# VH-VL binders against q8ixk2r445to577, part 247

Target 1, 133 residues: q8ixk2r445to577
Amino acid sequence: FFGMLQNKGLTDYCFDYNPPDENQIVGHQVILYLCHGMGQNQFFEYTSQKEIRYNTHQPEGCIAVEAGMDTLIMHLCEETAPENQKFILQEDGSLFHEQSKKCVQAARKESSDSFVPLLRDCTNSDHQKWFFK
Short names: E, the ipSAE of ESMFold2; O, the ipSAE of OpenDDE; V2, 0.75 times the mean of E and O plus 0.25 times the DockQ between their complexes.

## First folded at step 13 (VH-VL)

Design kf6 (framework fv_axatilimab; at its last look DockQ between E and O 0.76; V2 from the best seeds 0.00; counts 0 for: pae E 6.3 > 2)
Fold by ESMFold2, look of step 13:
Structure kf6 (fold): chain C 133 residues (1-133), chain A 120 residues (1-120), chain B 107 residues (1-107)
Amino acid sequence: as target 1 above (133 residues)
Amino acid sequence: EVTLKESGPALVKPTQTLTLTCTFSGFSLSTFGMGVGWIRQPPGKALEWLAHIYWDDEKYYNPSLKNRLTISKDTSKNQVVLTMTNMDPVDTATYYCAHKLYPGRAFDIWGQGTMVTVSS
Amino acid sequence: DIQMTQSPSSLSASVGDRVTITCLASQGIRYHLAWYQQKPGKAPKLLIYGASRLQSGVPSRFSGSGSGTDYTLTISSLQPEDFATYYCQQHNSYPWTFGGGTKVEIK
């Protein structure tokens, strides 16, 4: 799958990555913002290794969750995907993080007027459903 | 159809507490993503954001008004209440409540506004 | 606080003119920018959200553009009902702040 990763429950919101230094993409949080398709901030690839890859930049970034955390953070992709970078995009649209056994959910970001994807206990909420456009 | 209407006193004395009620229909503030904000406009002046409350009961206040503001909701009555303490003549303004669908969206539906005059 | 510098503060134009109004934010606001129209004695009306998205029911002669700190509202062919005051608003960071307004008057 490739494109803008949209939330079903929040109409027109997409994964967005906008690091402060375009040459240092590691260590910043992925957010949700109005889908616009401008620039390269909202294009991701779901790979056969179950990665969510930000690959419009070299070296390529992969979304990860650090141990004990619920935030989605950009790491460098590796030849073999580490377990904390593996997500299962299920047929019903849920995005499951295998290592933590939690689902990605849209949640409010306290420091700005936007949402972020966070890990939460899995439910059938449309706010835990995702699709590529 | 989403509608909002402000109600409260048209005149308050300096130092009194103003209580404004926003009564709305066409949405529930218990619905995920929903929010209601308060904005004021002194006569002939620009708009000033005051406070906002979301469906999850998170509240945000303009720090320029220090701790004078309190916002709350009563979901069973479809109401949001703004309380502003220690009123001063400079607080004379039209007060609006407005609907905002999600974090990241804008104030898409406004009430008609209520004029509040603060005078001795 | 993010300061919104809106210019011009007023302008005169004729029906049919193309007009532009600008807002400059003191920091980047990542498209968290709205434009409102307000007529005397009336509540503001949302025109544009997300910097460039047209609100439902707003005529297509209104458009928004910009990125980072620099945002523009354009009216492609001014109509008699467009003579009003226009405000920009950022909602990237609390407190949310408005520009000072631009009054558009008939020449």
Scores: ipSAE 0.077, ipTM 0.708, lowest interface PAE 6.3, mean pLDDT 88
Fold by OpenDDE, look of step 13:
Structure kf6 (fold): chain C 133 residues (1-133), chain A 120 residues (1-120), chain B 107 residues (1-107)
Amino acid sequence: as target 1 above (133 residues)
Amino acid sequence: EVTLKESGPALVKPTQTLTLTCTFSGFSLSTFGMGVGWIRQPPGKALEWLAHIYWDDEKYYNPSLKNRLTISKDTSKNQVVLTMTNMDPVDTATYYCAHKLYPGRAFDIWGQGTMVTVSS
Amino acid sequence: DIQMTQSPSSLSASVGDRVTITCLASQGIRYHLAWYQQKPGKAPKLLIYGASRLQSGVPSRFSGSGSGTDYTLTISSLQPEDFATYYCQQHNSYPWTFGGGTKVEIK
């Protein structure tokens, strides 16, 4: 699967990544914003290694969850996907993080006028359901 | 249908506190994502954002107004209140409240605005 | 604060004309840009959100484009009811700020 990764519960919101330096793409948080399809900042790929890749740049970035955190941060992809970069996009649309055993949920970013994908206990909420468009 | 309406005094004396109320319908500030903001416009001039309050009671203010603003909500009454202290003639403007669907969105529905004149 | 420089401040045009208004942000605002139309004695009306998304009920002759710091509102064929003042607004960072406005007048 590839393209815009859109939330079911939020009208027209997609995964969005805009690093401040196009030559240094790691270390920043993935956010949610209106699905606009402009540029490459909303293009992601779900791979057979269970990675969510940001592959508009070389080397390619992969979404990871750092220890003790609930945010999605961009890391470099590795030849073998590390455990903290593995996600399961389930049939019901839930996006499950294997290591934390939590689901990715669209949530308000603290102290910001933005939504972000955060790890939360898994529920049947549409805010935890995602699809590629 | 979403509607908003501003109410408050049309005339305020210098140094007094302005209290404006936004009464709305068609949505609830208990609903995830919802927000209401205040924007003002001096006669013949551009728009200026003042404050915003979200469903989770998070608040934001324009720092240029030097902490003169307080925004609050009463969800049960579908009201948002804005107070502005130490009013000055330069604060004479039409004051609008407006609806915002989600964080990261624009103000999609506006009240008609209420004119506030600050004068001795 | 992010400054929004809107240009031109005013323009004269005729019905049927293509009209372009630009908004320049002092720093990148990542498509967090809205366009409003305002007529005398009335509240602003949302036209475009997310830089390029047409608000429901707004005629298709209105369109928005741009990225980074540069954004444009275009009216493909100006209609009599389009004579008004237009404002851009960024909501990428607090405080949210508006452009100075562009008055579109009849030639």
Scores: ipSAE 0.750, ipTM 0.915, lowest interface PAE 0.8, mean pLDDT 95
ESMFold2 (binder alone), look of step 13: mean pLDDT 92; pTM 0.943

Design kf7 (framework fv_axatilimab; at its last look DockQ between E and O 0.79; V2 from the best seeds 0.00; counts 0 for: pae E 5.1 > 2)
Fold by ESMFold2, look of step 13:
Structure kf7 (fold): chain C 133 residues (1-133), chain A 120 residues (1-120), chain B 107 residues (1-107)
Amino acid sequence: as target 1 above (133 residues)
Amino acid sequence: EVTLKESGPALVKPTQTLTLTCTFSGFSLSTFGMGVGWIRQPPGKALEWLAHIYWDDEKYYNPSLKNRLTISKDTSKNQVVLTMTNMDPVDTATYYCAHKLYPGRAFDIWGQGTMVTVSS
Amino acid sequence: DIQMTQSPSSLSASVGDRVTITCLASQGIRYYLAWYQQKPGKAPKLLIYGASRLQSGVPSRFSGSGSGTDYTLTISSLQPEDFATYYCQQFNSYPWTFGGGTKVEIK
């Protein structure tokens, strides 16, 4: 799958990656922003290795969750996907993180008027459902 | 249809406390994402955001007016109340309440506004 | 606090003219920008949210663009009902600051 990764419960909001320094692709949090399709910030690929890749920019980034954390952070992609970069996109739209056994949910960001994708215990909430446009 | 209406005194004296009530219909503040904010506009001047309250009772205040503002809600009455202490003639303005969704959306439905004059 | 510098403060235009109004944010605001129209004695009316998304019921002659710190409202063909004051507002971070306004007057 390739495109804008949208939340079912939070209509018109997409995965967005816009690091403060365009030359530093890794180490920053993935966020949710209004879907707009402008620039390279909102295009991701779901790969056969179960990666969510930010591949419209070089070097390519892969979404990861560091041990004990709940935030989705950009890492460099590797030839074989590390366990912390593997997500299962289910038929029902849930996005399951294998290593943590948790699901990606649209969650409130207290520091600004925004949502971010975070890991939470899996539920059937539409805030845990995702699809590509 | 979402509607909001401001009510409160048209005239207050300096140092008094202003209490404004926003009564709304067409949504509930117990519903996920719902919020109500207060904005004022002195005559002939720009808009100034004052405070906001969300469905989960999170509250935000303009720091330039901190310690003067209190916002609260009564979801059973569909009301949001703004209290502003120590009123001064410079606080003379039209006060609006407005609907806004979390996250990142704008104030999409506004009340008609209520003019508050501060004078002795 | 993010300061919003709106320009011009006023402009004169004729019906049919293309009008552009800009807002400059003191820091990046990630498209969390709205535009409002206000007529004398009336509450503001939302035109654009998310920098470029047209609010329901707003005529298509209104459009928004921009990114980072620089944002623009465009009226492609000015109509008699468009003579008003326009405000931008950012929602990236608290406090949610407004621009100073742009008064669009008939020439």
Scores: ipSAE 0.106, ipTM 0.704, lowest interface PAE 5.1, mean pLDDT 88
Fold by OpenDDE, look of step 13:
Structure kf7 (fold): chain C 133 residues (1-133), chain A 120 residues (1-120), chain B 107 residues (1-107)
Amino acid sequence: as target 1 above (133 residues)
Amino acid sequence: EVTLKESGPALVKPTQTLTLTCTFSGFSLSTFGMGVGWIRQPPGKALEWLAHIYWDDEKYYNPSLKNRLTISKDTSKNQVVLTMTNMDPVDTATYYCAHKLYPGRAFDIWGQGTMVTVSS
Amino acid sequence: DIQMTQSPSSLSASVGDRVTITCLASQGIRYYLAWYQQKPGKAPKLLIYGASRLQSGVPSRFSGSGSGTDYTLTISSLQPEDFATYYCQQFNSYPWTFGGGTKVEIK
C-alpha cells in the first residue's frame, strides 16, 4: 500500500512529514495535516517488512517509536526493519505498533493548533482507523 | 446549521471590564476538535485574534493584550464567555466569535459581531 | 509573532478581470493559511483554508496557492459581488495573526 495515509475519524487529515532540511530527514515528528496530495510530504508506503516508509527521499525514512515515547518519529530505514519500526495495518483499519502493543490514534498536539498521530490503547474509535488513498 | 451570536454591552467606560457572551447552535464544545474563538476589528481597521477555547478546555490568548483576557465555556448552555479587563478607548471595535472545526482549520462560521464602544 | 504582510493594500479592477492578492509571512507557516472575504458591515466569510482548500459553497473562481512564506489568493474572473476586502490569516503559531487586508474596488 502507498499514497496518502488518511484518518477515518478526522475529515480529510493525512500523515504529513515536513522536515526543516530536505537533506536531513530524520529526527522529526510525523504530524497530521489536511490531505492535499501536493508534493511529497504526504506520500508513504506500507512495506512487506511492516514499515511505514517515507520513500520520496534517499536515504529512505521509516517511522519509528522511540523508547518511552508515544510520538511517531522519522528514522532511517534499515535493511532489516527494527522492532520499533514495525506496524500492522489491520483489516479493520487500525494501525498497530507491535513493540508497544498500542494503536496509532489521531490526537491534538499539545500547545499547538495541529493534530498528530500518537500511540494510545487500542479502541474501536474511527480516530484509530487509517486507510491509504 | 452552525450559528453564533455575540451579546454584551454596547458601551463600556474606561478601566471597566467587558464581558461578552457567544451563544451558538449546530455544534457542541463536547465534540472532539471543536473550538470557538474571539476576533475583533476596530472601525476601518484589520482583524485581530483575541482568544480561543477548545473542547478539552485548553485556552489560548493573544499576548499583546497583556493578560487582560479570560475565556471560558459552558458546554451545557452552548456558550463561550470572554472577559477583557481595563478597557480603553483603543479597544473600541466590533467583536466577533467564530467556530473552528479542528485544530489547523480556519474560522468557518462567524457571528454577526457586536460593536463595543469604550468611552467616558 | 508571525507578521502577515498582505499586498496590495488596495486595487481597482473590472468585472471579468483576473485578480491576485499576496500574503507574505515573516516565517514559514506550512500551509496553515486561510483567506476571508468581508463586505461592509458584515462578518468575514471563509473562502480558502489550508492555503488551497476551497470552502464549501464558495465559487470555483476563487483559488489559493503557495507554500512556505508566500501565499496567493486568485479570483480568475472578478464578479460584481466580489468587490470587498480580503484578509489572510495564519494558524501555524500563536498568536494567530491576520494580514492588513486588500480592498478590491471597482475601476
Scores: ipSAE 0.651, ipTM 0.893, lowest interface PAE 1.0, mean pLDDT 95
ESMFold2 (binder alone), look of step 13: mean pLDDT 94; pTM 0.958

Design kf8 (framework fv_axatilimab; at its last look DockQ between E and O 0.91; V2 from the best seeds 0.00; counts 0 for: pae E 5.0 > 2)
Fold by OpenDDE, look of step 13:
Structure kf8 (fold): chain C 133 residues (1-133), chain A 120 residues (1-120), chain B 107 residues (1-107)
Amino acid sequence: as target 1 above (133 residues)
Amino acid sequence: EVTLKESGPALVKPTQTLTLTCTFSGFSLSTFGMGVGWIRQPPGKALEWLAHIYWDDQKYYNPSLKNRLTISKDTSKNQVVLTMTNMDPVDTATYYCAHKLYPGRAFDIWGQGTMVTVSS
Amino acid sequence: DIQMTQSPSSLSASVGDRVTITCLASQGIRYYLAWYQQKPGKAPKLLIYGASRLQSGVPSRFSGSGSGTDYTLTISSLQPEDFATYYCQQHNSYPWTFGGGTKVEIK
């Protein structure tokens, strides 16, 4: 699966990554923004290694969850996907993080006027459902 | 249909506190994502954002107003209240409240505005 | 604070003209940019959100573009009802800030 990763509960909101430096793509938080399909900031790929890749840049970035955190941060992809980069996009649309045993949920970012994907206890909320478009 | 209406005094004396109420319909501040903001506009001048409150009771203020602002909501009454202390003639403006669907969105529906004059 | 520099402050145009208004942010605002139209004695009306998304009910002659710090509102063919003042607004960072406005007048 590849393309825009869109939330079911929030109409027209997609995963978005916009690092301040295009040559240094790691270490920043993935956010949600209006789906526009322009540029490279909203193009992601779900791989057979259960990674969510930001593959518009070399080396490629993979979404990771750092220890003790609930935010999605961009790391470099590795030959073998580390445990903190493994997600399961389930049939019902839920995006499950294997290591934390939590689901990715669209939530408000308190420090800015934006939404972000955060790890939360898994529910049946549409805000925890995602699909590629 | 979303509607908002501002109410409060049309005249305030210097150093007094202004209290404005925004009464709205067509949406609830108990709904995820919803927000209401206040914006003012001095006669013949540009717009200035004052404060914003979200459904989860998070509040944001324009720091240029030196902590003179307080925003609150009464979800059961569909009201948002703005207080502004130590009013000055420079604060004379039309005050608007406006609806914002989600964080990351714009103010899509506005009240008609209420003119507030600060004068001795 | 993020400063929004709007240009021009005023312009004269005729019906049918293509009109372009620019908004320059003092720092990147990542498409968190809205355009409003305001007529005398009336509240602002939302035209464009997300830098390029047309608000429901707004005529297609209005369009928004831009990225980073540079954004543009375009009216492809000016109509009589379009003579008004236009404002840009960023909400990338608090405090949210507006441009100084652009008054579109009849030539």
Scores: ipSAE 0.605, ipTM 0.879, lowest interface PAE 1.0, mean pLDDT 95
Fold by ESMFold2, look of step 13:
Structure kf8 (fold): chain C 133 residues (1-133), chain A 120 residues (1-120), chain B 107 residues (1-107)
Amino acid sequence: as target 1 above (133 residues)
Amino acid sequence: EVTLKESGPALVKPTQTLTLTCTFSGFSLSTFGMGVGWIRQPPGKALEWLAHIYWDDQKYYNPSLKNRLTISKDTSKNQVVLTMTNMDPVDTATYYCAHKLYPGRAFDIWGQGTMVTVSS
Amino acid sequence: DIQMTQSPSSLSASVGDRVTITCLASQGIRYYLAWYQQKPGKAPKLLIYGASRLQSGVPSRFSGSGSGTDYTLTISSLQPEDFATYYCQQHNSYPWTFGGGTKVEIK
């Protein structure tokens, strides 16, 4: 899969990554922003290793969740996907994080005018449903 | 369909507390994503954002007016209230409330505004 | 705080002219940028959100562009009803801030 990763319940919002320094792509939080398809910020690849790759930039980034955290942050991709970078996109659109056993949900980011993807207990909410466009 | 209307005193004396009410219809602040903000405009000058409240009751204030502002909502009355303490003549402005559909969107519907004059 | 420097502060134009107005942010604002139109005695009206997304009901002669710190509002063929003051606004970082405005006047 390759394209814009969109939320079903929060219509017209996509995964977005726009690090403050284009040469330092690691360690910043992924957000949800209005889907626009312009530039390189909203294109991701879902790989056979269950990675969500930010591959329109070099070096390539992979979305990760650090142990005990619920935020999706950018790490460098590795040859073999680490457990904290594995997400299962299920048939029903749920995006399941194997290590934490939680689902990715559209949620409001505290202290900002942004939605963000966060890990939450899995439910049937459309805010936990995702698809590539 | 969506409408907002500001109400409150037209004249306030220096040091007094201003209370403005935004009464709205056509949406509910319990609806996921919704927010209401307050913006002011001194006569002949640019717009200044004051405060914002979201459906999840998170509140944000312009730090230049830190501790002078309090924003709250009453979902059952479709109202948002702004309180501003220690008014000064420089606070003379038209005060607007405005609707915001989602975080990341803009202020798409505004009230007509209410002029507040601060004078001895 | 992110300062929004709007240029020019005023301009004179004729009906049919192409008009461009710019906003420069003191820091990158990642498309968290809106444009508003305001006529005397009236509340602002949203024209553009997300830097380039046209608000419903706004004529297609209005367009927005830009990224990072530099943003532009363009009116492709000015109409009599477009004489107004235009404001940009960032909402990337609190406090949300507006530009100083650009008054578009009849030449």
Scores: ipSAE 0.171, ipTM 0.741, lowest interface PAE 5.0, mean pLDDT 89
ESMFold2 (binder alone), look of step 13: mean pLDDT 93; pTM 0.954

Design kf9 (framework fv_axatilimab; at its last look DockQ between E and O 0.92; V2 from the best seeds 0.00; counts 0 for: pae E 2.3 > 2)
Fold by ESMFold2, look of step 13:
Structure kf9 (fold): chain C 133 residues (1-133), chain A 120 residues (1-120), chain B 107 residues (1-107)
Amino acid sequence: as target 1 above (133 residues)
Amino acid sequence: EVTLKESGPALVKPTQTLTLTCTFSGFSLSTFGMGVGWIRQPPGKALEWLAHIYWDDEKYYNPSLKNRLTISKDTSKNQVVLTMTNMDPVDTATYYCAHKLYPGRAFDIWGQGTMVTVSS
Amino acid sequence: DIQMTQSPSSLSASVGDRVTITCLASQGIKYYLAWYQQKPGKAPKLLIYAASRLQSGVPSRFSGSGSGTDYTLTISSLQPEDFATYYCQQHNSYPWTFGGGTKVEIK
């Protein structure tokens, strides 16, 4: 899959990555922002290795969750995908993180006027459902 | 249709506590994403953000006024209440409450505002 | 605190003129920028959110642009009903702050 990764329950919000320096893409948090289809911040690829890749430059970034954390952080992609970078986009739209056994949910970022994707216990909530456009 | 209306006293004496109520309709502050903010405008001056409360009961205050302000909600009454202690004549302003649909969105619907004068 | 500097503080223009109002943030605000119109005695009205998105019901002669620290509201062909004060507002960081306003007068 390739395109904007959209939330079903939070209509018109997409994964967005806006690193302060396009040459330093590692270590920043993925956010949710209004889907606009323009610019380079909202294009992601879901790969056969179960990665979510940020495909706007080289080297490519892959979304990861560090052990014990619930935030989605950009790491460099590796030749063999590490377990913390593997997500299953399921038929029902849930985005399952294999290592943690949790699902990605739209949530408010504390101390911020932003939505972010966070890991939560899997439910049937539309805020945990995602699709590519 | 989303509407908001501010209510409270038009005149307050210095040192008194001001209590303003924002009564709204067309949305519930228990709905995911929604928030209500308070903004004031002294006569002839710019807008100043005071406080915000989100649906998840997280609250944020302008730090220059933080120790004087409290914001709370009563979801069953569709109300948000702002309390401001130790009023001073410089706090004379029109006070607005405003709706925000989601974090990252703007204040899309405002109340008409209520003028509060602080004088002895 | 992020300071929002609006320019100009006031202006006069003729009907049909293109009007540009600028808003400079003291730090990057990542498109968390709104524009409001306020007429005397009335509450502000949202024109633009997310820096460039037109609020429903706002005439298409209004547009927003910019990124980082520099943002612009443009009125492509000024109308008599556009007499008002315009404010920008950032909500990237607390406290949320407004610009000082730009008063637009029709000649």
Scores: ipSAE 0.431, ipTM 0.815, lowest interface PAE 2.3, mean pLDDT 90
Fold by OpenDDE, look of step 13:
Structure kf9 (fold): chain C 133 residues (1-133), chain A 120 residues (1-120), chain B 107 residues (1-107)
Amino acid sequence: as target 1 above (133 residues)
Amino acid sequence: EVTLKESGPALVKPTQTLTLTCTFSGFSLSTFGMGVGWIRQPPGKALEWLAHIYWDDEKYYNPSLKNRLTISKDTSKNQVVLTMTNMDPVDTATYYCAHKLYPGRAFDIWGQGTMVTVSS
Amino acid sequence: DIQMTQSPSSLSASVGDRVTITCLASQGIKYYLAWYQQKPGKAPKLLIYAASRLQSGVPSRFSGSGSGTDYTLTISSLQPEDFATYYCQQHNSYPWTFGGGTKVEIK
């Protein structure tokens, strides 16, 4: 699966990554932004290694969850996907993070007028359901 | 249809506390993403954001007003209340409440505004 | 605080004219920018959100563009009902701030 990763519960919100430096794409938080379909910052790929890749840049980035955190941070992809970069996009649309045993949920970003994907206990909420468009 | 209406005193004396109520319909502040903000506009001047409250009861204030503001919501009544302490003639303005669908969006529906004059 | 410098403060134009209003932020606001129209004695009306998204019901002659710190509202062909004051607003960072406004008057 590839393209825009859109939330089911929110109208027209997609995964978005816009690093401040095009030459250094790692270390920043993935956010949610209005889906615009222009590629680049909103183009992601779900791979057979269970990675969510940001592959519009070389080297490619992969979404990871750092220890003790609930945010999605961009790391470099590795030949073998590390445990903290593995996600399961389930049939019901839930996006499950294997290491933390939590689901990715659209949530308000603290101290910001924006949405972000955060790890939360898994529920049947549409705000935890995602699809590629 | 979303509608909002401001209510409160039209005249306030200096040093007194202003209490404004925003009564709305067409949406609920129990709904994920919803928010209501207050904005004021002195006669002939630009708009100034005052405060915002989200569905999850998170609140934000304009620091320029030196902690004079308190915003709260009563979801069951579809009301948002703004209090502003130690009013001064410089606070004379039209006060608006406005609806905001989601974080990242703008104020898409506004009340008609209520004029508040601060005078002895 | 993020300062929003709006220009010009006023302009005169005729029906059919192309009108451009600019808003410069003191720091990057990452497309968290809205444009409002206000007529005398009325509340502001949302025109554009997310820098370039046209609010439902707003005529297509209105458009927004820009990135980083520099944003523009354009009216491709000014209509009689467009004579009003326009405001930009950033909501990238608290406190949210408005531009000083641009009054579009009849030439």
Scores: ipSAE 0.850, ipTM 0.941, lowest interface PAE 0.6, mean pLDDT 96
ESMFold2 (binder alone), look of step 13: mean pLDDT 93; pTM 0.954

